# VH-VL binders against LON peptidase N-terminal domain and RING finger protein 1 (LONRF1): the designs that were tried, part 11

Target 1, 211 residues: LON peptidase N-terminal domain and RING finger protein 1 (LONRF1), of Homo sapiens (Human) (q17rb8r558to768)
Amino acid sequence: TAELSHLTKNVPIFVCTMAYPTVPCPLHVFEPRYRLMIRRSIQTGTKQFGMCVSDTQNSFADYGCMLQIRNVHFLPDGRSVVDTVGGKRFRVLKRGMKDGYCTADIEYLEDVKVENEDEIKNLRELHDLVYSQACSWFQNLRDRFRSQILQHFGSMPEREENLQAAPNGPAWCWWLLAVLPVDPRYQLSVLSMKSLKERLTKIQHILTYFS

## First folded at step 3 (VH-VL)

Design s12 (from a_y7s with heavy chain G100P; framework fv_umesolerbart)
Fold by ESMFold2-Fast, scan of step 3:
Structure s12 (fold): chain C 211 residues (1-211), chain A 123 residues (1-123), chain B 107 residues (1-107)
Amino acid sequence: as target 1 above (211 residues)
Amino acid sequence: EVQLVESGGDLVQPGGSLRLSCAASGFTFSSYSMNWVRQAPGKGLEWVSFISSSGSTIYYADSVKGRFTISRDNAKKSLYLQMTSLRAEDTAVYYCAREPLDSGGNSEWFDPWGQGTLVTVSS
Amino acid sequence: EIVMTQSPATLSVSPGERATLSCRASQSVSSNLAWYQQKPGQAPRRLIYGASTRATGIPARFSGSGSGTEFTLTISSLQSEDFAIYYCQQYNNWPLTFGGGTKVEIK
């Protein structure tokens, strides 16, 4: 538990794709450095590592998401199939290297709670509006794309009664962000937000653009 | 109303010690990393130390490393800087500052700086 | 440590004119650069972060640009309250470092 409670320094980073809280992220790994990284994560008992997209100037982006290893299969062809799910979001504080793979000192991100009663009501109204827009977008998507999404990400999560129960906000927001056809630059912007209101507003803007 | 209020600055002799405090209000203190930044009289800004939101990650400027200790108490919404082995060159107004707003930060919110507290190290 | 160099050290301009302030990093800081305004006897006020994003409440006449090692702060129609010292700061690498400041004064 000590390792888990202090998994903020020299955290191993897989530089590949976007990852989001609660969203599955299946990986096919064949590079020796990443196979070593996965093996170490399992052996130490943390069963976690960070995922960041690449960055032209800094090797990888300033924000990412932790991936929890659920299962791993080492295949005879040298490939590893790693079943992961997104956990906590993080901000990169310091970059490093270890045996060919990137590492980082990180700070975990959580949404700032809205406490004012009127603002909570406005947040609920915004949430319900955006959720309805998301459902409409998904239902009106061409059958081929909808089937592809269901196969890879599963069904859209249902609305949650308490919007602020989870530190990262409602799960459906992250599911939607993972499936929307937007540039990783916009996805990173949304991932880095500490405000559910700002996140819903940005998602609404994106949905309106594609409607 | 977001506020950061520093206290603890005083006149001290070289080699002495002081503890600075910063009281936060109007925001969720435990959600933000904090910094200490100082400014010598008539000079520019100099970053002193950083502490992550949970307190697990701490960084220091080389000029203060081994002499200053940053800490926080999230329950009390307070940030601290314990200064030891003080030198004349540590004379400055000390500011506490909330983490920088980055490109993905909260656009509805200023990054607050406190009013500062003056530390004078003189014989 | 990354050295931040601001130029000019002093800029003399008249109200209504455009002021352009430069900030150079000794190595790439990506877009992780902030600009601060400081008036005598006051704490610094953040103007820009992420090289080009204006902080909430900052007038539209302030704009930031650049990435990597070369950055610029522009004040498009200088007002009397804009006479102050301006600092750039990188937050890409530890330790965090500030430029030496540019004093914007009345011509």
Scores: ipSAE 0.511, ipTM 0.819, lowest interface PAE 2.9, mean pLDDT 88

Design s14 (from a_y7s with heavy chain E108D; framework fv_umesolerbart)
Fold by ESMFold2-Fast, scan of step 3:
Parts: structure tokens; C-alpha cells; sequence
Structure s14 (fold): chain C 211 residues (1-211), chain A 123 residues (1-123), chain B 107 residues (1-107)
């Protein structure tokens, strides 16, 4: 378990989709390389791996999110059904390969805490405004789309009292980013941010566009 | 506001050792990767070493591997470079540099830079 | 290691003229390229990152372009304070590497 906290070198990377802190990411794994990766993760006790979207220049993107394995079902046909949830965000330092799947040396990302009292007050005001806008956007979706989101991602997380308690900021921001119909480039940009203020500002602009 | 201040540069004989320090202020030191970059008199910039924000990942230029050790103390907000088996070719101004931050995240370009500390290796 | 080659080594230009500096990588570095300005006795100053993004506070006369292996820094209408040495740096691969520098001097 101590080893898990130091999983930063030669981390196995699943190159597929966006993943976000606290957000469920269920996977159906059938490729032999990834079946091997998942089996190794479980057998060694790490029970986590990195998730990155593909990149045309460097094989996969410079930022991603760790996925923690919550449950796994190995099917007789060789498929694996893997229930994961997003953990720590990371930036890629060095790329590698292992038995057909990608690996990376990574640096975990945490939001930079705001210390100034006036800035903290302004941050809370921005947070409350954007949260209200997000709630309005979600409530005003057609019933079909709202139902699909609830089935795949669950309900929108409640507002947290201490905005800077979690190293990745409020969970609702990541849930919202996962459900907003935006280009993966924008999602990746937001994932890479170390400023909660910048993340809230970007989310607000996206919500305004869809209003 | 945001500043990096190097210290420890000195005149040393070939084969000697020296420890450089870099004191950070005005930002959350523990949230940034740090680098050492050097510049020989009248020459260009040469990257020396990288340490990740937690200290778990370290990289070195081939020219210094096995001789230099980068380390950090996040509680003290300080970066270090322990230099051993110094050579005349190690004579340079040594800069402490933070990984760059833009609105999209961190990358391995540098801002800010310290003012540098001069290391002279000579008999 | 990726070798960064800057050309020319020295550019002689007059104030008000346009300066174009080249930086070439021995293999693709995508857009992971930065430009720095250094004046005598001073630490380098960041100008451009991501090949084309101007850093905060950098005048609009500085612009960067390129991707892959060929990059350019352009200084339009050169000012007296722009006479300096300029370095490119790739941050796509380890080790991080810098170009040899281009000295921009008065004609």
C-alpha cells in the first residue's frame, strides 16, 4: 500500500478516454495487452493504472488521470469488465513501453492553494455562481439526456463547504466536465489546470456557451 | 513577489565537492517541479537536473550523472544540488529554475529563474 | 538526446527592423518549444512557450511559430532593449536541451 503512494515510475497507461478525479470510469477490456495490464495491476496489489487520450505526435496526451480499480470481472471469453473511479491527476514526464502497452513516468497534480483572504472570498463567490449555473444547466436538459447522465455518471455531487480541502478541488467540477458536450481538447486543458479559479472560469464560459 | 535565490557558489579545486542551495518564496514550492540549469562563461545554457514536486522522480544530464545529486525540502522551501568529483568543465553560473505555469498547467519550460550562483573549478 | 540548432549564430540588425531567428530540432518536439532572452549578467527571461504562446507581459512584437522540427522567433520593429542573446529549448524529451543561442546585435 505504501508502494501505491509512490507509483510514479513506469506506470501502466491505458490509452483510451478522458478520466477525472472522483468520476466513475467503467471499462470493458478485451485487447490482450490491456487484459495483461489489468491482471498485473491486481496481482501486484497496486490496483490502479493511468488513463490518457491518444495524441497524434506523442502516442498519448501529456496529462491524464489515475484510475483506481474498485471491482473486476474476468469473463470466460477473455473480456474483463472493470469498475474504476478517477483518482489523482498527473502530467507525463517520460514515455515508455512494456509488453505492448504504454507506460509513463508521471508527476501528480494538485491545485495550488489560494492563501489571501480576499482571493479566497472571491473564489467562493465564483464557485457558488458557477455551481448555480451548472445546476440550472443540468435541470434544464431534456429528460432523456438527464436520465442518461444519471445512469452513467450518477447524480451531481453536493457543494463542498471547504473548496480547497481536496487536492483536486470540488468533485462536482469533475462530474460536470465529464458530462458537458465539449471537445476532448477543452476537457484535457481543464484537467491540466492547477488553479481552481481558472477551472471554474473555464467551466463558466462553457456553461454560458450552452445557455 | 515570486523569487528564487541561489547560494553556495565558490572556487573549488578539481575533484572537490560543493553544495548549492536555492530558496524559494512567493509561491507554493511543493506544487512545482524544479530544475538546475548552468551556463559556462561565454557559453550557452545547459540543463543539469530535474526533480518532481514530490521528489519521487529525478533526471540528470549525462555529463553529471553519478557526480551530482539533486534534492529538495518542501517544508523548508529549498532546492539543493550536491556536486562531487568536480571538473574544470563544471565551471558555470548555476541557475535554479521552476517549471513554467500557464493557464493550462505546468510544463518543463522555465519561469521564474534565480539570479544564479557562480561555481569556479580551478587549481 | 535531441540536438537543438539555432541559426544564425549572430544577427546584425538596425532598430526598427524585423529579426527572424531559427531553431531546428534533430527530431520532432511537437509544439513543446520555448524561447528565452538573455542580456549580459542577467538570468534568462521567458518569452514564448508552446512554440507560439507569448508569456504574460511580453510585448506583441515577439511572436513564435513552427511545430515538429522547424521553429522561428520573430521580433518585429526591433527596439533598443531587444539586443540580447536568444535561446530555444525543447521540453518534449529527456534530457531537456537548449539551442546554442542567436546573438542579436546592432548593425
Amino acid sequence: as target 1 above (211 residues)
Amino acid sequence: EVQLVESGGDLVQPGGSLRLSCAASGFTFSSYSMNWVRQAPGKGLEWVSFISSSGSTIYYADSVKGRFTISRDNAKKSLYLQMTSLRAEDTAVYYCAREGLDSGGNSDWFDPWGQGTLVTVSS
Amino acid sequence: EIVMTQSPATLSVSPGERATLSCRASQSVSSNLAWYQQKPGQAPRRLIYGASTRATGIPARFSGSGSGTEFTLTISSLQSEDFAIYYCQQYNNWPLTFGGGTKVEIK
Scores: ipSAE 0.447, ipTM 0.810, lowest interface PAE 3.5, mean pLDDT 90

Design s16 (from a_y7s with heavy chain S103T W109Y P112Y; framework fv_umesolerbart)
Fold by ESMFold2-Fast, scan of step 3:
Structure s16 (fold): chain C 211 residues (1-211), chain A 123 residues (1-123), chain B 107 residues (1-107)
Amino acid sequence: as target 1 above (211 residues)
Amino acid sequence: EVQLVESGGDLVQPGGSLRLSCAASGFTFSSYSMNWVRQAPGKGLEWVSFISSSGSTIYYADSVKGRFTISRDNAKKSLYLQMTSLRAEDTAVYYCAREGLDTGGNSEYFDYWGQGTLVTVSS
Amino acid sequence: EIVMTQSPATLSVSPGERATLSCRASQSVSSNLAWYQQKPGQAPRRLIYGASTRATGIPARFSGSGSGTEFTLTISSLQSEDFAIYYCQQYNNWPLTFGGGTKVEIK
């Protein structure tokens, strides 16, 4: 594959919704500034941009997720349907502007690996417990809601053999966070975590509340 | 345990150069942004420079911009500050400091500091 | 740059008394404010971050409050080991800036 430069300075930011690693994020784009942003991303070959939610004190939140463009359909009425999937998480270091859309200098987030054997064992036990709780929660949803989730987010990812192989941890955690009916502040908090144990613990608390 | 150990501080004449080092241990160095903070004798703390975890983003205080260069070697778990065109006002204890990581949100507060290394710029 | 102003410059307190330290930002820093303690000859130690979150291992007598431009560090029932210089730091905007410090000394 082509060698790409690190995309960390003046990264284009789409200010709209939460996005998560590995999770599909289909977008309907009409605003001229974002159409320009998407077109530039395709033309330069990066095929990526950042996604952040709005923030009341700043123009957008301190944490977000990169979106990888998978496909784009341009409609005759000026709308675009952009098929994206979440990539790396990031934190915002500096905010900027370019041709009407926001930009940022960013730092990518990766989970801090647990190296202690006893802690790894405890992490796996916590993971398996929380995964089982997540499966139970999803299976107990009414057919209508389950079908809606499958249409928008796809099926719940399977458990991974190595919990620390992916820099963002297991994919099912992010899928679950996208579908749980929680306050965006909680979603943003979980997205910002660099500890898989902390993330699993928070997800467990949320699931216990809804179970 | 987390440790940061600075070295390289010395007596140097105005206009001189000096390189400071900070050796990190007890944590995954490549996952953390690092900072240099200084403190002149009997004075308060002054932020000097920032480098992101990958090294791709660097910021400097206006007082040192163009004279100091921050860098890191993630394989060697080391942070550096190359100082040139030193002035008497650069006399200070220089601290290596690690970004915080206790919660979500902005993390440019410092959870661990080294012991400091003294730089004296005098004729 | 955001200017951080701490008051008073020196606070004289008797052991067992309450100490209240103020930190003011020249413009809003949200809750992105930290407090540090520095004893003579030592590196600073983190006490509070996010304006009000106490760092692990920091005694319950230390508490932080405030948001926006006005912040307070409170030390209830001051102990002998608490006599030190305290600094606030904003991490909302670049460059990062510290207050001038408040020296807490024995009355």
Scores: ipSAE 0.014, ipTM 0.664, lowest interface PAE 8.3, mean pLDDT 89

Design s18 (from a_y7s with heavy chain D102Y; framework fv_umesolerbart)
Fold by ESMFold2-Fast, scan of step 3:
Structure s18 (fold): chain C 211 residues (1-211), chain A 123 residues (1-123), chain B 107 residues (1-107)
Amino acid sequence: as target 1 above (211 residues)
Amino acid sequence: EVQLVESGGDLVQPGGSLRLSCAASGFTFSSYSMNWVRQAPGKGLEWVSFISSSGSTIYYADSVKGRFTISRDNAKKSLYLQMTSLRAEDTAVYYCAREGLYSGGNSEWFDPWGQGTLVTVSS
Amino acid sequence: EIVMTQSPATLSVSPGERATLSCRASQSVSSNLAWYQQKPGQAPRRLIYGASTRATGIPARFSGSGSGTEFTLTISSLQSEDFAIYYCQQYNNWPLTFGGGTKVEIK
């Protein structure tokens, strides 16, 4: 709704790990500050909070992903089990604090649409090539690693017919980024891109290094 | 190719009002944050205001807060700066500037810049 | 606000010499620092962002370094077209702030 789409100022930030659009992110929470943050998100009806990795100079990274709360189990032992899924990507404009947890003013990221017909054709060709490379990489993984990925992240999403229908581009790109064993710096770089072409090109380079 | 074209600069009396416009072309305007930066004659650069790509977040320099209003119209690919209660110290060339293309970090460095439009506040 | 201090205010150098320009922040700005070149009557031109990343089309003789509070712009083997005013800008905190500029002039 309009209320949810306007969650851009003083957004609560969970500083922990990478999160990606459409990708599940289950959380086990012990810290009172984060339990409070999650309860507030439910009480206000937003049922969302931001997720960012830590940063040595600025507390947390300049880019992150919103997590939509699907379910919460508050346990007597102080543990909270939170089932979330990645939503919109964002960049951090301003950092703040509230009752022990970080907050931020944010700007949501969307891929810039390619409108030129020749460029759209080239984008589809690049997409199909990289998707094929990703499938080959996954199929050629040792059985142990493939089984671990399937257990934690599920199967690779199917190829989408309309590459620009979703604001974040094809879901399989984010699934792949979550499972590739790359440095968080590369993951953050890819998350921050507004160009599907640039994202596919970077993913292709990463896949080449693991081939 | 990628261009920002400013207009609206004029000679105005102290206490007056003026609206500056910036027309964008050659890029998806709605996908980028925009800024106003000014430069008084013979002086350095001073940041004035920021507006996020959607228009939901706006920041101002303390020197203009309460007097200037930044806005944008993504359908018309235009950025605006409404100036009121103008003072002699507001005399400057006003540049509109787009956020830079990102490399995985913060992008509030500027490329491209408009050509600038001169605002003179004088009696 | 974060105060950006550039030094020297004016640097007189001969063509072919090295110019080293300093920019100091009153508190840490990480690597969120950009350098611009401005010639008379023109809008500023971006040279470097992220403290050390050279922008497309900028000659290799321009290099940036530093992080936190201390930054330098180095112009090796100065060319006649390099005589201009150079500004640093931090984009780590609001409000965004510029240095006062360093004028590089021919001796």
Scores: ipSAE 0.466, ipTM 0.819, lowest interface PAE 3.3, mean pLDDT 90

Design s21 (framework fv_umesolerbart)
Fold by ESMFold2-Fast, scan of step 3:
Formats: C-alpha cells, structure tokens, sequence
Structure s21 (fold): chain C 211 residues (1-211), chain A 122 residues (1-122), chain B 107 residues (1-107)
C-alpha cells in the first residue's frame, strides 16, 4: 500500500511497552495525547503506529515494533480500548514531537537471509533443537503459570516449513520472547537482531538458564 | 558524571562471609542490568554474576553458584554481592560493571567501578 | 561455556608501529564480542563492542574486525599510552567469558 510506503517519516510513537511481530498487544488508552494519536491513525487510514519502550538517554529506545490497529472502541468517559497486533520491526533514525506525543523517522528491519546450503541446514537443525527446548520449557511449567500464559498470549505457534519465508523469522520466537520472564532491555536486544541464527542462539541460552 | 563505587573488600578467613556494595550515580540505576566481574592478583578477568534492571533475572558463574548472592536496591541506587563459604580461590579485586549503552545485545561493560579487594587467607 | 583464547600472550612493539591482537572463540559468538584495555592498578576501559564498533571517545587508531570465531583488534600507530593488557569478551552466551589477555609492551 501507498499508505504503508509513506509510513517511515514522522511516524507516531506510543512510548509504553515491548511489542513483537505477530504478537497481540491489547491497549487501554487513557491519556489525551495517545487518544488523539490513535484517532489520527484511523482518520488517515494508516491504522498503525510505533511502539517503543522508554529510554533514559533518548526518551525512547532505538528499536521498536509497529502495531496494526485491528479494532478500536471509543468509550463515553474518554477511554479507548485498542486491539492491536505487532507488525514490522524498525530502527529509529530521527526523533520528533507532535501535539504532546513522540514521533520518529524509521527504517524497517528484516532478517538477513542465509543463502549457503550448509548454513541453511545448520540453521534448520538449530531451529528444531531450540523449538523442542521451548516446547519442553512451556509443558513443564506449573499449571497455574501455564494457564496464565495461555489466557494472555494464546498457544505457542507451530513450526513453519520455510524458516526464512517471513521477514521477521518464525512467529514462535516472538511469542516465546513475550512470555519469557526476561528483562525488557534484553528483549529489546533480541528484537534488534537481523540474524535468525543469533536470535535462536540467544533464545536457547535463555531457556537453558530457566530449565 | 556516570560513576560506580565499590566498597566492602576486606581480609577474611577461609569459610567466612563478606558483603560487597556498589553505589551508582549519574544515571537512572533502575533502567540498567548490573554485573560483578573479578580479577585475581596478576590474572585475567572472570565474570561472576548478573542481575536484570528489575532484579527478576539473576545468573551466576558455576564457580560461585550456591555461595554468592547478587541483589540490588533501586531506591538506594546500590548493587550488592553477599559472599559465603569463601575460598582462597575467591581472592580477587571485585568490579561492579553496568551493561553497555547500545541498541543491540548489551552485556558488554561500560562503566566499571574502581574495584574492591577481597583477600581470603589465614 | 565458550572458551575465549587470545594470542599472543605478550606482544613487543615500538611506538608508531602497528599491533595486531587475536581472539578466538571455541564456538560462534556472531558479532557479540567486546575489547577492553587495562593498565596496572586500573579498572578495564571499554574500547570496542559488536566486534567492530568503536566506543565513544576511543581514538581512530583502534579498530576491531571479525565475526563468528575469529576476531582481531588492531592499533595502527601505537602511542605510549597504549602499552597495556587487552582483553576480549563474548556476550553471545551465558556465562559471559573473557580471553586470557594480551600484554602489549614496549620493545
């Protein structure tokens, strides 16, 4: 879309929480600045905005994820309930402000494809191993904790036949990052990676220390 | 000015206990993960322990697991290392170190404190 | 644990010469590799992170290269203040591990 093509300059940024490709991110919006931002996103037809965590030096982090608005319910008392899902990841190039909310010029991130046949085979082996470890970790959680995750995030996505078909890699990686009890700054580091191999290696390491 | 200052190093008997402190200033302490790194006299650097910004995630080197406890007090802008069952091999300068400032993986260290010396000897 | 091996253990060079330091990982650490400088009685000083990114305030004569398992730190025109011990560190896997160090000393 032409709308999507132009969504790289003065992109509105909601400074709040981590967001990940394919992962639902339901929002309850109270602040007038963000209600205005969301209303504008709907009126322009883009139905998207960026989500970044706060940063002490630059007001918000150098990396984030676009949120696609699926549904919005404006309540009579001034609240907004916004159903969103994570889309493309991005890197921040320039920061700005508009009517009390942050904006940014951004560059979208995509994983660098591995083309060598032996490297592709090694990547598949690593992927299958880490997916198995993730399944074991989730299945062996206490029932209450597992139920809590299922209610909030749903079930773990299935393995994908082509690991490099999606620009952000397999969806289960992002689901797992959303549910693992790791520091948001560490989650941000993983979000910024352009290598599926690096991401799988880091996830494997995290899983090893939680098992 | 971003600064880390360690204290608590002392001479202690084998089997003894000691508590190290690290005071942070010049940055928002609650937003950064912290680490302890040690260096035995005349030897290289050895990573000891990690604690996430909120304190919810903690890791230890196998050599200290079960004997050392890392903790933090974000209101006091302080990092701690409680050491028990000390051995001669634990003799080292102990450095407090903050995660590096970058948009990627950040478990490289900047800044470092000046270090505090722990000597385990009879 | 990933073992980091630095070579040589000691490098003797004259001021104005080029120094090349090697760091090898026992398995791939991608580009998650940092270099530190340490002088006697001082805390380590960060030089490079991400294998090749020079930290703020570090002179241009310092450069890092490599990825995977083989990494190099180069000092292109050694100054008197550069005589120190240099450590590499991987931050790809837990536990975090350092190399044994390379001492750069005057010839």
Amino acid sequence: as target 1 above (211 residues)
Amino acid sequence: EVQLVESGGDLVQPGGSLRLSCAASGFTFSSYSMNWVRQAPGKGLEWVSFISSSGSTIYYADSVKGRFTISRDNAKKSLYLQMTSLRAEDTAVYYCAREGLSGGNSEWFDPWGQGTLVTVSS
Amino acid sequence: EIVMTQSPATLSVSPGERATLSCRASQSVSSNLAWYQQKPGQAPRRLIYGASTRATGIPARFSGSGSGTEFTLTISSLQSEDFAIYYCQQYNNWPLTFGGGTKVEIK
Scores: ipSAE 0.006, ipTM 0.427, lowest interface PAE 11.7, mean pLDDT 87

Design s22 (framework fv_umesolerbart)
Fold by ESMFold2-Fast, scan of step 3:
Structure s22 (fold): chain C 211 residues (1-211), chain A 122 residues (1-122), chain B 107 residues (1-107)
Amino acid sequence: as target 1 above (211 residues)
Amino acid sequence: EVQLVESGGDLVQPGGSLRLSCAASGFTFSSYSMNWVRQAPGKGLEWVSFISSSGSTIYYADSVKGRFTISRDNAKKSLYLQMTSLRAEDTAVYYCAREGYSGGNSEWFDPWGQGTLVTVSS
Amino acid sequence: EIVMTQSPATLSVSPGERATLSCRASQSVSSNLAWYQQKPGQAPRRLIYGASTRATGIPARFSGSGSGTEFTLTISSLQSEDFAIYYCQQYNNWPLTFGGGTKVEIK
């Protein structure tokens, strides 16, 4: 088993867009501060950094997602194309600054396990219902929108046998949040949840609105 | 039933040491950050220390920095506060408190333990 | 450190009356503010978080408002069990800080 890095203090933060566990997040990096951040991440061996949306009162949001660097293409004009994928979610404990880019002390988020047998059964029933609703929503989209989603995000992930095996819950939930046309404030709220039941319930409400 | 139970409070002389413990039950302890908050007799609440869920990030109030050490044992579902170089002004009821879960920022507290009294006097 | 100032220090109110408690931060704490109730010999009890979100099980007569530096806790029709000390707490910046408390006592 691989020993995971627990980068939690003075974590570099790219302030730009929403990112989600398991979801690809390709980045086109031009600014010198972010080129430096990416270079440092590669050279130190961490190969990851945080991604948060901006916030008018606190410079960037209280919640975000770590991005793991999969590949980097350095262009002759100084631009970089960075292939990343979403990893662990986090909450921001303390904000800082380093060489022009934001940093944070963070705490990683994990879903709280449901232990009761009856509650596990109800969770599975809710999951299967919402997954079915998501599949119906996606298949009923106009061809042009469905094609764009498939090109950029790929197909919806399959259902997982054990709903609580992954610390962030099923991958399809995050794929769906990336493609649903909802307000970023709502997306941030869902990202911050530590309950799979709460997350599925909220996704169900969104899907019902668009049905 | 979510519960926090503190222990270890005692009468100690100035310059002495004490170790406080907090036993957690009814929730996944390793998923929550923990805090110590104290209250001097007849006075208000004062935040003392924070430890993240993994134990990797720790913060202290300036009044205790260098004298107190917060730690946790996730396998034993326990939180600790090692106090050294105790002063009369450290006399207080010490509360163990868990971060609240709200789907937003979490450094408000729910639940709280019942508290354990530390008296520093000659 | 952010200093939290509560006013008044003591509020004398009759049952059924409205109580309004104020909390001021020395600099902006956004909406990262919580309110607690404490009765003699007991641990604090959470009432409000996020400046205005009522915690589960807290009666509807309790409401919080405000953002930035000025915050208010309102008890719309004071009951006998509401006589207690109330504390505000900011969780926007480290160190975390509490107000000095407002004692709500019977007239």
Scores: ipSAE 0.319, ipTM 0.754, lowest interface PAE 4.5, mean pLDDT 90

Design s23 (framework fv_umesolerbart)
Fold by ESMFold2-Fast, scan of step 3:
Structure s23 (fold): chain C 211 residues (1-211), chain A 122 residues (1-122), chain B 107 residues (1-107)
Amino acid sequence: as target 1 above (211 residues)
Amino acid sequence: EVQLVESGGDLVQPGGSLRLSCAASGFTFSSYSMNWVRQAPGKGLEWVSFISSSGSTIYYADSVKGRFTISRDNAKKSLYLQMTSLRAEDTAVYYCAREGLDSGNSEWFDPWGQGTLVTVSS
Amino acid sequence: EIVMTQSPATLSVSPGERATLSCRASQSVSSNLAWYQQKPGQAPRRLIYGASTRATGIPARFSGSGSGTEFTLTISSLQSEDFAIYYCQQYNNWPLTFGGGTKVEIK
């Protein structure tokens, strides 16, 4: 709705882990402050909040991803099990606090569209190459690791015909970033990118390193 | 070619108003936050105002808050600064600047426009 | 606001010599610090961002270092085109703030 499209000021922030566009992020919420945050999100109808990793100097990182609430189970012991999925990426403009949880003014990130026809062709070729490398990497994983990934993140998304249809680029890039064994600081760096070409190039470099 | 071109600078009396414009070309204007930075003659750089890519978030330096209004028109690829209640200390070259192109925090500036001179005097 | 202090205000150096410029923040800005070069009558030109990352096209003689509150810009072998005013800028906190500048001039 219109209200949801304008959620950029005093956005509630869950400080915990990396989240990525289209990727499921199931949460077990124990703390009263976060239970309050989830409850408010549901009651106001926004049904979303920001997710950022912690940062030693600024409380939480400068980049994150919105999580959309799909389902909530409130347990008798006070715990909540919250099924979420990643939405829009954002950068943090200003930090705040509300009733014990962090808030932020944010700016949503979108990939910068490539308009030149030759660059679009080159981007498609790079995409297809990296997607093939990602499929090979995943299928060559030991059965145990592959099974754990499938159970936690689901199957790798299929390639998309229009690479620039989604503002965050192809879904498989984010699924792969969530499962690749890379440092969270590197994951954060890739999350902050506005160039699909840069993101694909970095993913390719990682895949080559682990192949 | 990535370019920012400012216009609207003029001589104005104290208490007057001016509107500055910045025309962007060579990049997807709607994907970048924009800033105004000023420089008084013979002095250093001073940040004036910020507007997010969508226009939903705006920040001002305390020295201009309540007197200046930043806005943008993404369809026209233009940034604006409406200045009111101008003071002698607002005399400066005003630069339009785009957020930097980097994967990290991006509120360093590249490119910059050439600047437009605003002189506030009687 | 975070106050950025640059020193010295003026640095006199001969061509071919090394110049070191300091920038100090009144509180930590992590690595969110940029350096700009400005010549008379021109807009500022970006040199360094993220405290140590050279921008595209910037010669290797320019290097940045530091984190937190203490930062340095080093020009290892001054060329005639390097005589200019240099500004540091923090982009960790609002409002964004610049240092007062260091003028690098011919000795």
Scores: ipSAE 0.222, ipTM 0.743, lowest interface PAE 5.6, mean pLDDT 90

Design s24 (framework fv_umesolerbart)
Fold by ESMFold2-Fast, scan of step 3:
Structure s24 (fold): chain C 211 residues (1-211), chain A 122 residues (1-122), chain B 107 residues (1-107)
Amino acid sequence: as target 1 above (211 residues)
Amino acid sequence: EVQLVESGGDLVQPGGSLRLSCAASGFTFSSYSMNWVRQAPGKGLEWVSFISSSGSTIYYADSVKGRFTISRDNAKKSLYLQMTSLRAEDTAVYYCAREGLDSGGNEWFDPWGQGTLVTVSS
Amino acid sequence: EIVMTQSPATLSVSPGERATLSCRASQSVSSNLAWYQQKPGQAPRRLIYGASTRATGIPARFSGSGSGTEFTLTISSLQSEDFAIYYCQQYNNWPLTFGGGTKVEIK
């Protein structure tokens, strides 16, 4: 949302897994540093923090996704289960540290809108083609894998009438990226894109490889 | 046509001030971070300043920090660089540059403006 | 700040030959490296970003490689329009920094 665009400096970063716009990301938290980070997010009223995957240089990736805290459950074994959902994507501008956890100055990513009528029509055609390929790939998965996906990520989102209504493009793209069995480097590459056309093209290439 | 056009370069005495402008056209200006890069005559490229798409985050090279101020007006599709306390070593062609679009945007530059010459001499 | 060192400062080659330009970072910049071409009186032109991704409209004879601290720009079968100054740039850390440039000139 617009409010999130003001949370751009010294943003707390949970370094763990990939996260995507609109996609649920349940977290099991027991490390003291992250318990402190989440407590602060709740106490300040922001109820948000960044999620980035780690990189090979003992740091975290240049791109990530904000997670909005929906609920917190305390388990009998001492763990906390934090129910989150992906919000805005961001790129990391500058890295920092605070009380044992990472922080970052960030810039939120939004898809660049296509305004030319012919390009919008071509984008719609590409979208519909890739969506059909995604549905075909999912339907052709073994029942065991399909059931696991449905349990963890829910059903594939339906096509949206206006492809450019949401700042991050259609929700189904992010659901699909979360479930595709690809290297985090490819997931990160797609997360970083500001062009819906580029994103659909890359997703199409990935689907073709698995088809 | 995606285009950046700089203006405001002039001959200025040491200690003087100048305001550079960069007019953007052919793209959604408010969706991109912007940078200023300069090049002294016969020398290489030097990054000067960064401003995020919303204007909330700004960075400066140490050589200009405290003397230059970057700003933007998204409604006017314009980027600015207010320069004060100018020195002979600030003599350069100043380029306005947009972050690259492909692969999520980052601070490699496409497009570049054609530059505006600032000469600081007595 | 990360210091970018380009070598050689000047490379003299004949048309049709291969030119290999080096760029070294004082510390790792991952793959966050770009290459630009600049001709006299002109703004820089983007060639390569992400160390190896050729920008739209750039001829296939231009190729980039490397990661971390060592990067290379290769121009195969040099054309007359390729004689220019080439700059590398890291965008991994603030401040952003450029190499000193390599001038590719006719033998």
Scores: ipSAE 0.350, ipTM 0.761, lowest interface PAE 3.7, mean pLDDT 89

